# VH-VL binders against Uncharacterized protein ycf23 (ycf23): the designs that were tried, part 32

Target 1, 265 residues: Uncharacterized protein ycf23 (ycf23), of Porphyra purpurea (Red seaweed) (Ulva purpurea) (p51373)
Amino acid sequence: MTISSKISSDFDKQSALKVITGLNNFNIPQIKQMALASEIAKVTYLDIVADTDIIKEVESVSKIPICVSAVKSKELLKCQKTGVNILEIGNYDCFYEQGRLFHSEEIKLISKETRNLLPHATLCVTLPHILKIEEQVKLASDLQRIGIDMIQTEGKSTSISKTDHLSGMIQKSASTFSSTYTVSSKIRLPIISASGISSLTSPIAFLYGASGIGIGSNIRRLQDIGSMVIYIYEVQAAISSNHNIQQNINHSIQSSKISHQLIPY
Below, E stands for the ipSAE of ESMFold2; O stands for the ipSAE of OpenDDE; V2 stands for 0.75 times the mean of E and O plus 0.25 times the DockQ between their complexes.

## First folded at step 13 (VH-VL; framework fv_ecleralimab)

Design v4 (from u5 with heavy chain H50Y; at its last look DockQ between E and O 0.77; V2 from the best seeds 0.75)
Fold by OpenDDE, look of step 13:
Structure v4 (fold): chain C 265 residues (1-265), chain A 122 residues (1-122), chain B 107 residues (1-107)
Amino acid sequence: as target 1 above (265 residues)
Amino acid sequence: EVQLVESGGGLVKPGGSLRLSCAASGFTFSEAWMHWVRQAPGKGLEWVGYIKSKEDGGTTDYAAPVKGRFTISRDDSKNTLYLQMNSLKTEDTAVYYCATYDESGYFAMDVWGQGTLVTVSS
Amino acid sequence: SYELTQPLSVSVALGQTARITCSGDNIGSYNVQWYQQKPGQAPVLVIYYDSDRPSGIPERFSGSNSGNTATLTISRAQAGDEADYYCQVWDSDTYVVFGGGTKLTVL
């Protein structure tokens, strides 16, 4: 139920960094590289698939806090016994390509079941981007009542996101920021913004109400630990350099038609 | 002992109505999500619908074939689940079971009643 | 809507191992339950959450689930195992979904 002091501190400072290895990533060598890179860069925590063997491998190379992700409470229960720090229901990215979608009701059931089984565990739940903003808000509120400890938002890809120019990079993370902004205004739980986050866009997440960010896709493309570390450093530097920017974006949002899209009730 | 007992089945004409009951005992009924499942003669199991606990909002959902015609309700003070069936069709002929989860979790039904037969025929 | 596909029938010799499959798109991401139903009786849960057994169910019954196929395995088949078997999942759109059922015959 309680978030570790380190993780909580990073949330409070709006500087939490989550490295996501992937729910369908069973590449142990790569995961170990990412884990070691995360350790070196001192990220807030590492997210791996809910697998006890992978947990052991990660623990052999890193002491960084571990989050395990799954879509079954049973899998999370097994991993909790190993002493992991966070259990997450989510990171559904790999399922979308396969046509497997998760809606609110199923997620609530998994969440409630997991909380009942693990009353003292730190639980995170990802909000599917396939849900309308209003539905995401409703789900987040329900999850808060269930006793979930933190929420993760995700985004959807666009045609523009295929480009690596500035506009494309911003577009990649736009949806998750919208979710973050709207949800953060309605719940008290810390929010991790994920999907499409880069070193360039990472500071923006916090302006939209995020407690932390999740990065994964770009790191997974890197072939060596050195490159991974450098990338993480770039993200951390971006967060640090822009952390002092405390401009309120509410006026900009409200002055546009976007506000009507973000107001759920 | 956890037990579910269905009643109310019988013969009805097409277009008619029937109300089934399911009496629960041996567990905290008010905290349980309850399901109706039916089985046509010689056919497989078909989910009809469910009702959540009051704590979880007490809302209901239904399978497409019965949506708009069937209504699930509950009386927690009587430990009883109901299935109101209106505008009955011949294809609604089936043994109707009430079921719930117990120790197996929300996604399973580990407690079943004996079932009650509903026959819709002209 | 999400659909589960089961073979219509499976035969097993007495004392041998029976395997009943349940196929569905990415079924490995679902919790799969198995129910046994004997003639004139209500269904009985024999496997839940892919591989867990309710109290009172013999160890001869086991389950697995991965990819697009869940499997109920009945080792050392007995005459009393002859029944219909149904797989079941909870889907986000359709909620409770049952397979078509498999008739297991013990020879």
Scores: ipSAE 0.754, ipTM 0.874, lowest interface PAE 0.8, mean pLDDT 92
Fold by ESMFold2, look of step 13:
Structure v4 (fold): chain C 265 residues (1-265), chain A 122 residues (1-122), chain B 107 residues (1-107)
Amino acid sequence: as target 1 above (265 residues)
Amino acid sequence: EVQLVESGGGLVKPGGSLRLSCAASGFTFSEAWMHWVRQAPGKGLEWVGYIKSKEDGGTTDYAAPVKGRFTISRDDSKNTLYLQMNSLKTEDTAVYYCATYDESGYFAMDVWGQGTLVTVSS
Amino acid sequence: SYELTQPLSVSVALGQTARITCSGDNIGSYNVQWYQQKPGQAPVLVIYYDSDRPSGIPERFSGSNSGNTATLTISRAQAGDEADYYCQVWDSDTYVVFGGGTKLTVL
């Protein structure tokens, strides 16, 4: 596995957080704003469209580690040649509205080709939410065999109400958490949970086996850097609280085992 | 030098069967995905199907018009690709090419045979 | 199923630049291949992955792909460029898809 040293510590601690600007986002002022907010908040890395001009613009204002996303190996190769070594095949959301779907065979072809062209890069692949959970697990297993370093899950959007942003986040997050739990229990790759992740939902991702989370659309909607930083801080606070809860649960389990050994029933 | 040579074409009546072969040389056949592509007289190219390498599972996919009637197989010990065509229709009349990639990539076909003619008539 | 549309015919004067288009919904998200086929011959790959050339293909062949249109460009057209040209993509649902072909005539 070839996970970049720029991000590996946060993945090792199961606390990685990335900010996703989106594959169809070429709004340079907004992307720079998100990059600055991410750097201020000490986000693990920024995930942007695979565009060499946008990479240069982000680097002009921020030292945040950069991941580029595309659905074509050549776009990723072009960006890697500029020095970016964290690459993703995925973030398919902008294509679903256009009727462009990605299924297992095409994703495996893109992934195998990208790994062949870039044997040392950090590669992440998104599992499409349009695949049944059993197909997502099979795809993740095939991607591990291909030599992919990380898996990202995503959630399907099912609208219950147009006026309730919380309801939409819960629907998306329930889908991605189901994928995270099932995939993480059956493969050894680090899992990134995305779609509908907020301060409310982020602790569940890590309890279900994620090593990191991705947030994007809720940040893109904010008016200014200050609001973006506050949003990110609230997510980070939820992650920190989750780690304390996990440690307390593990400690209690160990204490219970010892108590059973010491106290006859 | 990568080379593909098709054989087995001929005249067959509707409802009949025919087996095409594609002899490969000059590359590691067992690692390659292999395609069949056809072209009716005076018409354009039409993909028929492929078979993956054994490493990639050795599975097949087919174009809708031939699914269930055509079967692609390979014999890696003989460096040979096969197309078994059953329940042939007059619409299946075409030159059949085998194709693969060498220097390009999985989405392309940069090596082609010269083709073998299949005529389904009478 | 995914479909690609090409013009039936394109004409170019000797020495000028020919452009052959291939239209498809969101084709810019696909890797586009171009094949040249002369009468009685097998197809020859001239462009793959939107803009890359196989060994032996002259630099005057180039390609681009954006939005809903991919374009094969042949600079300094020669008589030997007269052929049928097919675009091709790989689609998740239809797999390998060819365009209908374009006959290039060099005047």
Scores: ipSAE 0.745, ipTM 0.869, lowest interface PAE 1.3, mean pLDDT 89
ESMFold2 (binder alone), look of step 13: mean pLDDT 94; pTM 0.954

Design v5 (from u5 with heavy chain H35Y; at its last look DockQ between E and O 0.81; V2 from the best seeds 0.81)
Fold by ESMFold2, look of step 13:
Structure v5 (fold): chain C 265 residues (1-265), chain A 122 residues (1-122), chain B 107 residues (1-107)
Amino acid sequence: as target 1 above (265 residues)
Amino acid sequence: EVQLVESGGGLVKPGGSLRLSCAASGFTFSEAWMYWVRQAPGKGLEWVGHIKSKEDGGTTDYAAPVKGRFTISRDDSKNTLYLQMNSLKTEDTAVYYCATYDESGYFAMDVWGQGTLVTVSS
Amino acid sequence: SYELTQPLSVSVALGQTARITCSGDNIGSYNVQWYQQKPGQAPVLVIYYDSDRPSGIPERFSGSNSGNTATLTISRAQAGDEADYYCQVWDSDTYVVFGGGTKLTVL
């Protein structure tokens, strides 16, 4: 497999967590804060825009594994030449509001080109949420044949409801979870669920077949590294608690039997 | 040495039909997407349509002005691309080029034929 | 459908630098190609993927792409650079899109 040894363990354990700074984020001070918080909290890796200057700035303050994201293979190739070997085609959300859409054929061409140029790099591709679920499944299958290593799902960034805090949080992430469930049933690549995932909703991604999750917007709004670290710890605790509870319940059911004779009336 | 050679151009009346061919050599034709681009006299370049490789589904896409009238096909055993043009209009008068990518990448057209002239007039 | 806009003509003095623009919404998110076409000839790729040169294209040809504008730059213009120039992108909805073309005149 071409999955980088820097991240593979967390994906193998189905507990990977990445912090996403965004394709439209060139705010170096904020990106450096997110990198430091991510390293302190020991997240799996940081996903930044494919920009060689930003890579150097992050490396100046952190040893966290770096993934770069772009929508053009040339930008990914430039960054790989600096030593970054975890690359993503995706994170399209910043383009949708500007009317720039990405559909299956363009994504497949970018993906084939990137794989041909970089046969040994770790490649992740985001499935656009604007595609119908059947098209997302077909695209994921085509990407697997192309030799892509990982799939990311996304959802809409716009809240459907803001009148109830918990309901709004679940609504923001519902489409990425639906995509995760459906795609994971049809392909065998590791899947990363992203868009609108919080500490309360993160266990759903793993129940639906994800090997990891991506978080970003809720961290970007925080004003200091300490708050960012606390937020990340809350997400990690939710992931860890879910795995431990499932493991303990399954072990108890299989290992321990309580036999009852029917009690007389 | 990659080469594309168009043929089959000529004079036709409006409403008529014509079939263009593009003979390819020097590359693995069956693995390439192939494009038709036209240029009306004194005008700019206009994409007509393309056909995908068999591995990518072998399907076609067309520009709106020609959709339903033109059909792109390929014969991988003969390394030949075809453009069947039906219900021709005077607006279809142009030099027709076939094109494809080579080492510059999928979004670029490195290789062009020299073109074949189609004239639609009474 | 996606559209690209180029100036109709550009003039440059021999030995000077010519710049030909190609405008489109979010063109910086596309891979931009540039083609040179001389009278009676097929187009020739001179820049691909914003700024890369095919083999045989002189270093005098360069390109850039950001925001809503891509630019072809021809340094130390020669008489042989006189031609029509087209920009091109590949779009998810419109597929291959060419600009209207720019006639470069070398004085």
Scores: ipSAE 0.809, ipTM 0.907, lowest interface PAE 1.0, mean pLDDT 89
Fold by OpenDDE, look of step 14:
Structure v5 (fold): chain C 265 residues (1-265), chain A 122 residues (1-122), chain B 107 residues (1-107)
Amino acid sequence: as target 1 above (265 residues)
Amino acid sequence: EVQLVESGGGLVKPGGSLRLSCAASGFTFSEAWMYWVRQAPGKGLEWVGHIKSKEDGGTTDYAAPVKGRFTISRDDSKNTLYLQMNSLKTEDTAVYYCATYDESGYFAMDVWGQGTLVTVSS
Amino acid sequence: SYELTQPLSVSVALGQTARITCSGDNIGSYNVQWYQQKPGQAPVLVIYYDSDRPSGIPERFSGSNSGNTATLTISRAQAGDEADYYCQVWDSDTYVVFGGGTKLTVL
């Protein structure tokens, strides 16, 4: 299915913002806070775990487009019936900590199943950072052939990722940017850059070929709606301010060959 | 009707070789991943290996115990799956099943053959 | 390698409900299949993708999967249900993984 006009518009403007609540997040009060904050800030869409009860809770406080995430096609199918806007295979970050890895073949099979079951749904697939950059590119190409509508990249979590230091923020986003840059050069699908993106690094994603960005971890750390809204505003402001200077740094990005510096899993 | 029929089993000495065949009918064989699964007498099911469809690259993967000794291949023109077993060991004694997916999807095996017994003994 | 653990045996009285468990790390993130095998016969798929039934499988068979445990439930157990039952998943590294099997006895 074609991506909705609203979401597509944000992609074209390189201003799309995805708020990610977490694949393993079943904290309804927190999810509702994030949803309400997203509504207030008018983000592009909200990503929640594929759960029909949680979908209902989110819909009670927000009218923004909803993306649901899962690693099983049948869970996505169940949620699609509720009228959600995007179905995503991934995010995988919660599984890495538990030693559960998803490789290309499994993702392709899940993707095929999902597309077959949902021929008219908007599908997004996350590229695991555990894959080599070449494998990510190949997977992205295969997913495009399968009929996936958009791709999300993710970054590798490091020990530095536990801090909000400048170096840590840059390090967290570096891998996802490398993936974004390399993959965007090989496929035509819109790419959402996620994992480790902050207000500081949000504008950079678009320079590397992203159509949108996903933020979650930093928002989930906040304790109230007001703080969440403020943070989202900061990200949005950063994105807006960078649009005017994009042309000036494109050459530097291309020449840096950042795609070759992807930190392997 | 979807059907798989194994053949080629028998008695072989340790170090010997044997080739199993699996004749498929009732479905588009060329589009299907095919699996070999074995079961030692009185033991559980054990994955031996699989071969992907040509569309998915036609590549093979094997369980660690048989890797380097067993080879899975397919002839799509004959709707036949093969298992070449070399350097056979006594622990390879088992009923060997070929299997594939149909109604369930990629992750399950809902079609099985009757199995063919391979006995490795001196 | 990924491993699935099943009890060696489970007993159920005729007409009662049998539950067979399959344990694995994060098994809830896998699609779990269950196979029934009677003596001298090939395995038969009875549940796939956690809870779906192939055509021809009675509604008495049901499945669930969450966390670290998948469960095959056989309601209104019949004498014909006496068999070995195997759980199975597809893992990215090890591909097809079977549990050790559970002998179900109908008393």
Scores: ipSAE 0.844, ipTM 0.918, lowest interface PAE 0.7, mean pLDDT 92
ESMFold2 (binder alone), look of step 13: mean pLDDT 94; pTM 0.959
OpenDDE, look of step 13: ipSAE 0.811; ipTM 0.903
ESMFold2, look of step 14: ipSAE 0.788; ipTM 0.900
ESMFold2 (binder alone), look of step 14: mean pLDDT 94; pTM 0.960

## First folded at step 14 (VH-VL; framework fv_ecleralimab)

Design w1 (from v5 with heavy chain A108Y; at its last look DockQ between E and O 0.90; V2 from the best seeds 0.78)
Fold by ESMFold2, look of step 14:
Structure w1 (fold): chain C 265 residues (1-265), chain A 122 residues (1-122), chain B 107 residues (1-107)
Amino acid sequence: as target 1 above (265 residues)
Amino acid sequence: EVQLVESGGGLVKPGGSLRLSCAASGFTFSEAWMYWVRQAPGKGLEWVGHIKSKEDGGTTDYAAPVKGRFTISRDDSKNTLYLQMNSLKTEDTAVYYCATYDESGYFYMDVWGQGTLVTVSS
Amino acid sequence: SYELTQPLSVSVALGQTARITCSGDNIGSYNVQWYQQKPGQAPVLVIYYDSDRPSGIPERFSGSNSGNTATLTISRAQAGDEADYYCQVWDSDTYVVFGGGTKLTVL
């Protein structure tokens, strides 16, 4: 099971960054803007809904590596036939708002079927934040056994963000960081942290064991490519600076066991 | 050819017990999830429960009306699925089908037995 | 507890196209199966994964699924298509869920 050579270098450097357009986003002009911004900023890859027409539209304007996301193996198979070989089961946020939940057993069935249909593709699976942390670890272990290549964590969608934008981002990121830390302690797969990730919060993801991060909604609300590129550059700068800080902090953490007290749960 | 054959149905008084069997052939039974589905006379199909393959842990899940009263088990050496029904009620009266998939999917049942009738009547 | 709703009955003239609906919240995010059942017989799978046909099922059976509605379509309806039809999904919390069934009558 191998991670696509189009993205593996950034994961090896613990600096992978993907831009997520969303499973329910069919707004082709916006998706093209995000693709162009991602290419200009040299983002690792773009994560779009599993739709063959949208793949064609993105490829018409950008060379950025493409990942497609779906919750049905058949949709991923259709997209792989166009030449896309980075595929994801996940990005459940749009479903939570509509009361559609995904639990471990259904995710394992989708994942096993997808691996059987696509034995050579790069597969990523999102762990639902609705699962208790112990269940997320068990699911991640089962996914590794099934042959999944990468794990994505996600944060809790809450109404707290309505009260204070910064507070909402911090609380979403704390949820995904708890999952990242615990899962990375138990499995060897690369982990992508998503939800509430910004230049402020991205360094923490890598301290907690992520090999990459995913950003989406903060980019989608920007109205032009230039603003999107600037936002991405700020996140990338935080990632680059973090490598030196992480080396110093890991030394201190190993000597004092401070890491589990950085983000209370 | 893939085949499922149920047996063990009959007339039972309320509160009684009955054990159904489903003999399977023509596929790798030990790798399949096996399902029980019932249909009351003149009514629709109702999932009763299922048992996972050995690889997936061999565990069971049950519909709420039968949970605690029915037990699903399997014997992979005999290619046989079982349904132990205890504390039977008149609303358990139905044709009971065993079902499974024949190809590499998990979300559907493409092979069904002929069904066995269970009548719970005083 | 996930639920699927089907009309109780549908009529179609011989040779015409029948459409049977199955409604559920976000059913487009599920893999939808359709089963045909004739009186006194076990159900037979006619569509799986929204639109795929098992071997031996005529090409005039087709399916679609999007949004909140899945549809079984039977083109050039024949007398032998007269049966009860059930939709089904596999759900994370309820597991196997069947619709209430639709009686198709071929006139």
Scores: ipSAE 0.686, ipTM 0.841, lowest interface PAE 1.5, mean pLDDT 88
Fold by OpenDDE, look of step 14:
Structure w1 (fold): chain C 265 residues (1-265), chain A 122 residues (1-122), chain B 107 residues (1-107)
Amino acid sequence: as target 1 above (265 residues)
Amino acid sequence: EVQLVESGGGLVKPGGSLRLSCAASGFTFSEAWMYWVRQAPGKGLEWVGHIKSKEDGGTTDYAAPVKGRFTISRDDSKNTLYLQMNSLKTEDTAVYYCATYDESGYFYMDVWGQGTLVTVSS
Amino acid sequence: SYELTQPLSVSVALGQTARITCSGDNIGSYNVQWYQQKPGQAPVLVIYYDSDRPSGIPERFSGSNSGNTATLTISRAQAGDEADYYCQVWDSDTYVVFGGGTKLTVL
């Protein structure tokens, strides 16, 4: 039930960094590269698909705390026995292209099952971006009541550009920030902002109420460990350098009421 | 012993109404989602609808073919599930089962009644 | 609406292994249940959550689910296994979804 001291510390410092390998990523060599990069860069924790073989592979190269993601409680149960640090229901992005959607009711039921099966595990649940902001808030509240320990937000990119120009980068992260802002104002759980976050936009998440950020897509594009480490360093540096700007931005965010404008649903 | 017992089935004319009951015993009825499933003669299983537990809002959902005509309700004090069927059609002819789960499995039905036959015929 | 597809019938020789498939788009992301129904009887849950067996169900019954296909496997088929078998999922939009059913004949 309790979040580890290290992870909690990073949440409190608003410096938590989650590296996401992908729910549908079964590429062991790539996952190991990402794990090694995460180890070198000392990220907060690594998110991998709920697979015991992959967990073993990651543990062989990294001591970073491990989060496993799945959409079935029994898969999480299996992984929990290996001693992973966080169990996550979510990271649904790989299903959207296939037309598989997870609505609030299903998420709640999976969450209830998971909590019942794992009363002492650290549980994270992703809020689907397909839900309206009001629905996300309600779901987050319900999840808090169920006993979930942390929440992750998603975002929808209206323009998926492989070329990350400034406007595109901001647009990619806008929806997740809106969700983060709105949800964080209604619940007490730590929030991980993910989906479309880059080194440029990563500091902004914390200004919107995030306890941590999740990055994955940009790292997965890189072909070697060195590049991955450098990118993570860039994200970490950005977070550190902009931490002191929070006071100035908070007033603007609170007064702008941007949450309804930036979420397309 | 966990048990569900359906009753109320019979012969009815098209356009008529019928109310089915499902008596539950052996488990905490008030905490369970309850389902109606039907099976036309020689056909497969078809979900009719369900009602959630009070804790989960007590709301109902229905299959498209019966929506607007059928109503599911429950009396937790009597451990009874109901299916009010109005404007019955010949295609509604089926054995109607009530079903639930007796554990924490929301997505499956491990407890079934023996069913009650509803025949809609002129 | 979400749909599950099953073969109409499957035959198996006594003592052999029967496999009944249930196909659906990305069915691997769902928990799949299997129900056995004998003539004149109510359905009986034989597999839930892809591969778990309720108490009282023989170990000869097993399940798997990945990709677009779930499979019920009945090893060492017995005459008593002759029945209709239905797969089922719970979908966010359509809720309870059953397959069309498969008649298993034991030869």
Scores: ipSAE 0.798, ipTM 0.901, lowest interface PAE 0.8, mean pLDDT 92
ESMFold2 (binder alone), look of step 14: mean pLDDT 94; pTM 0.956

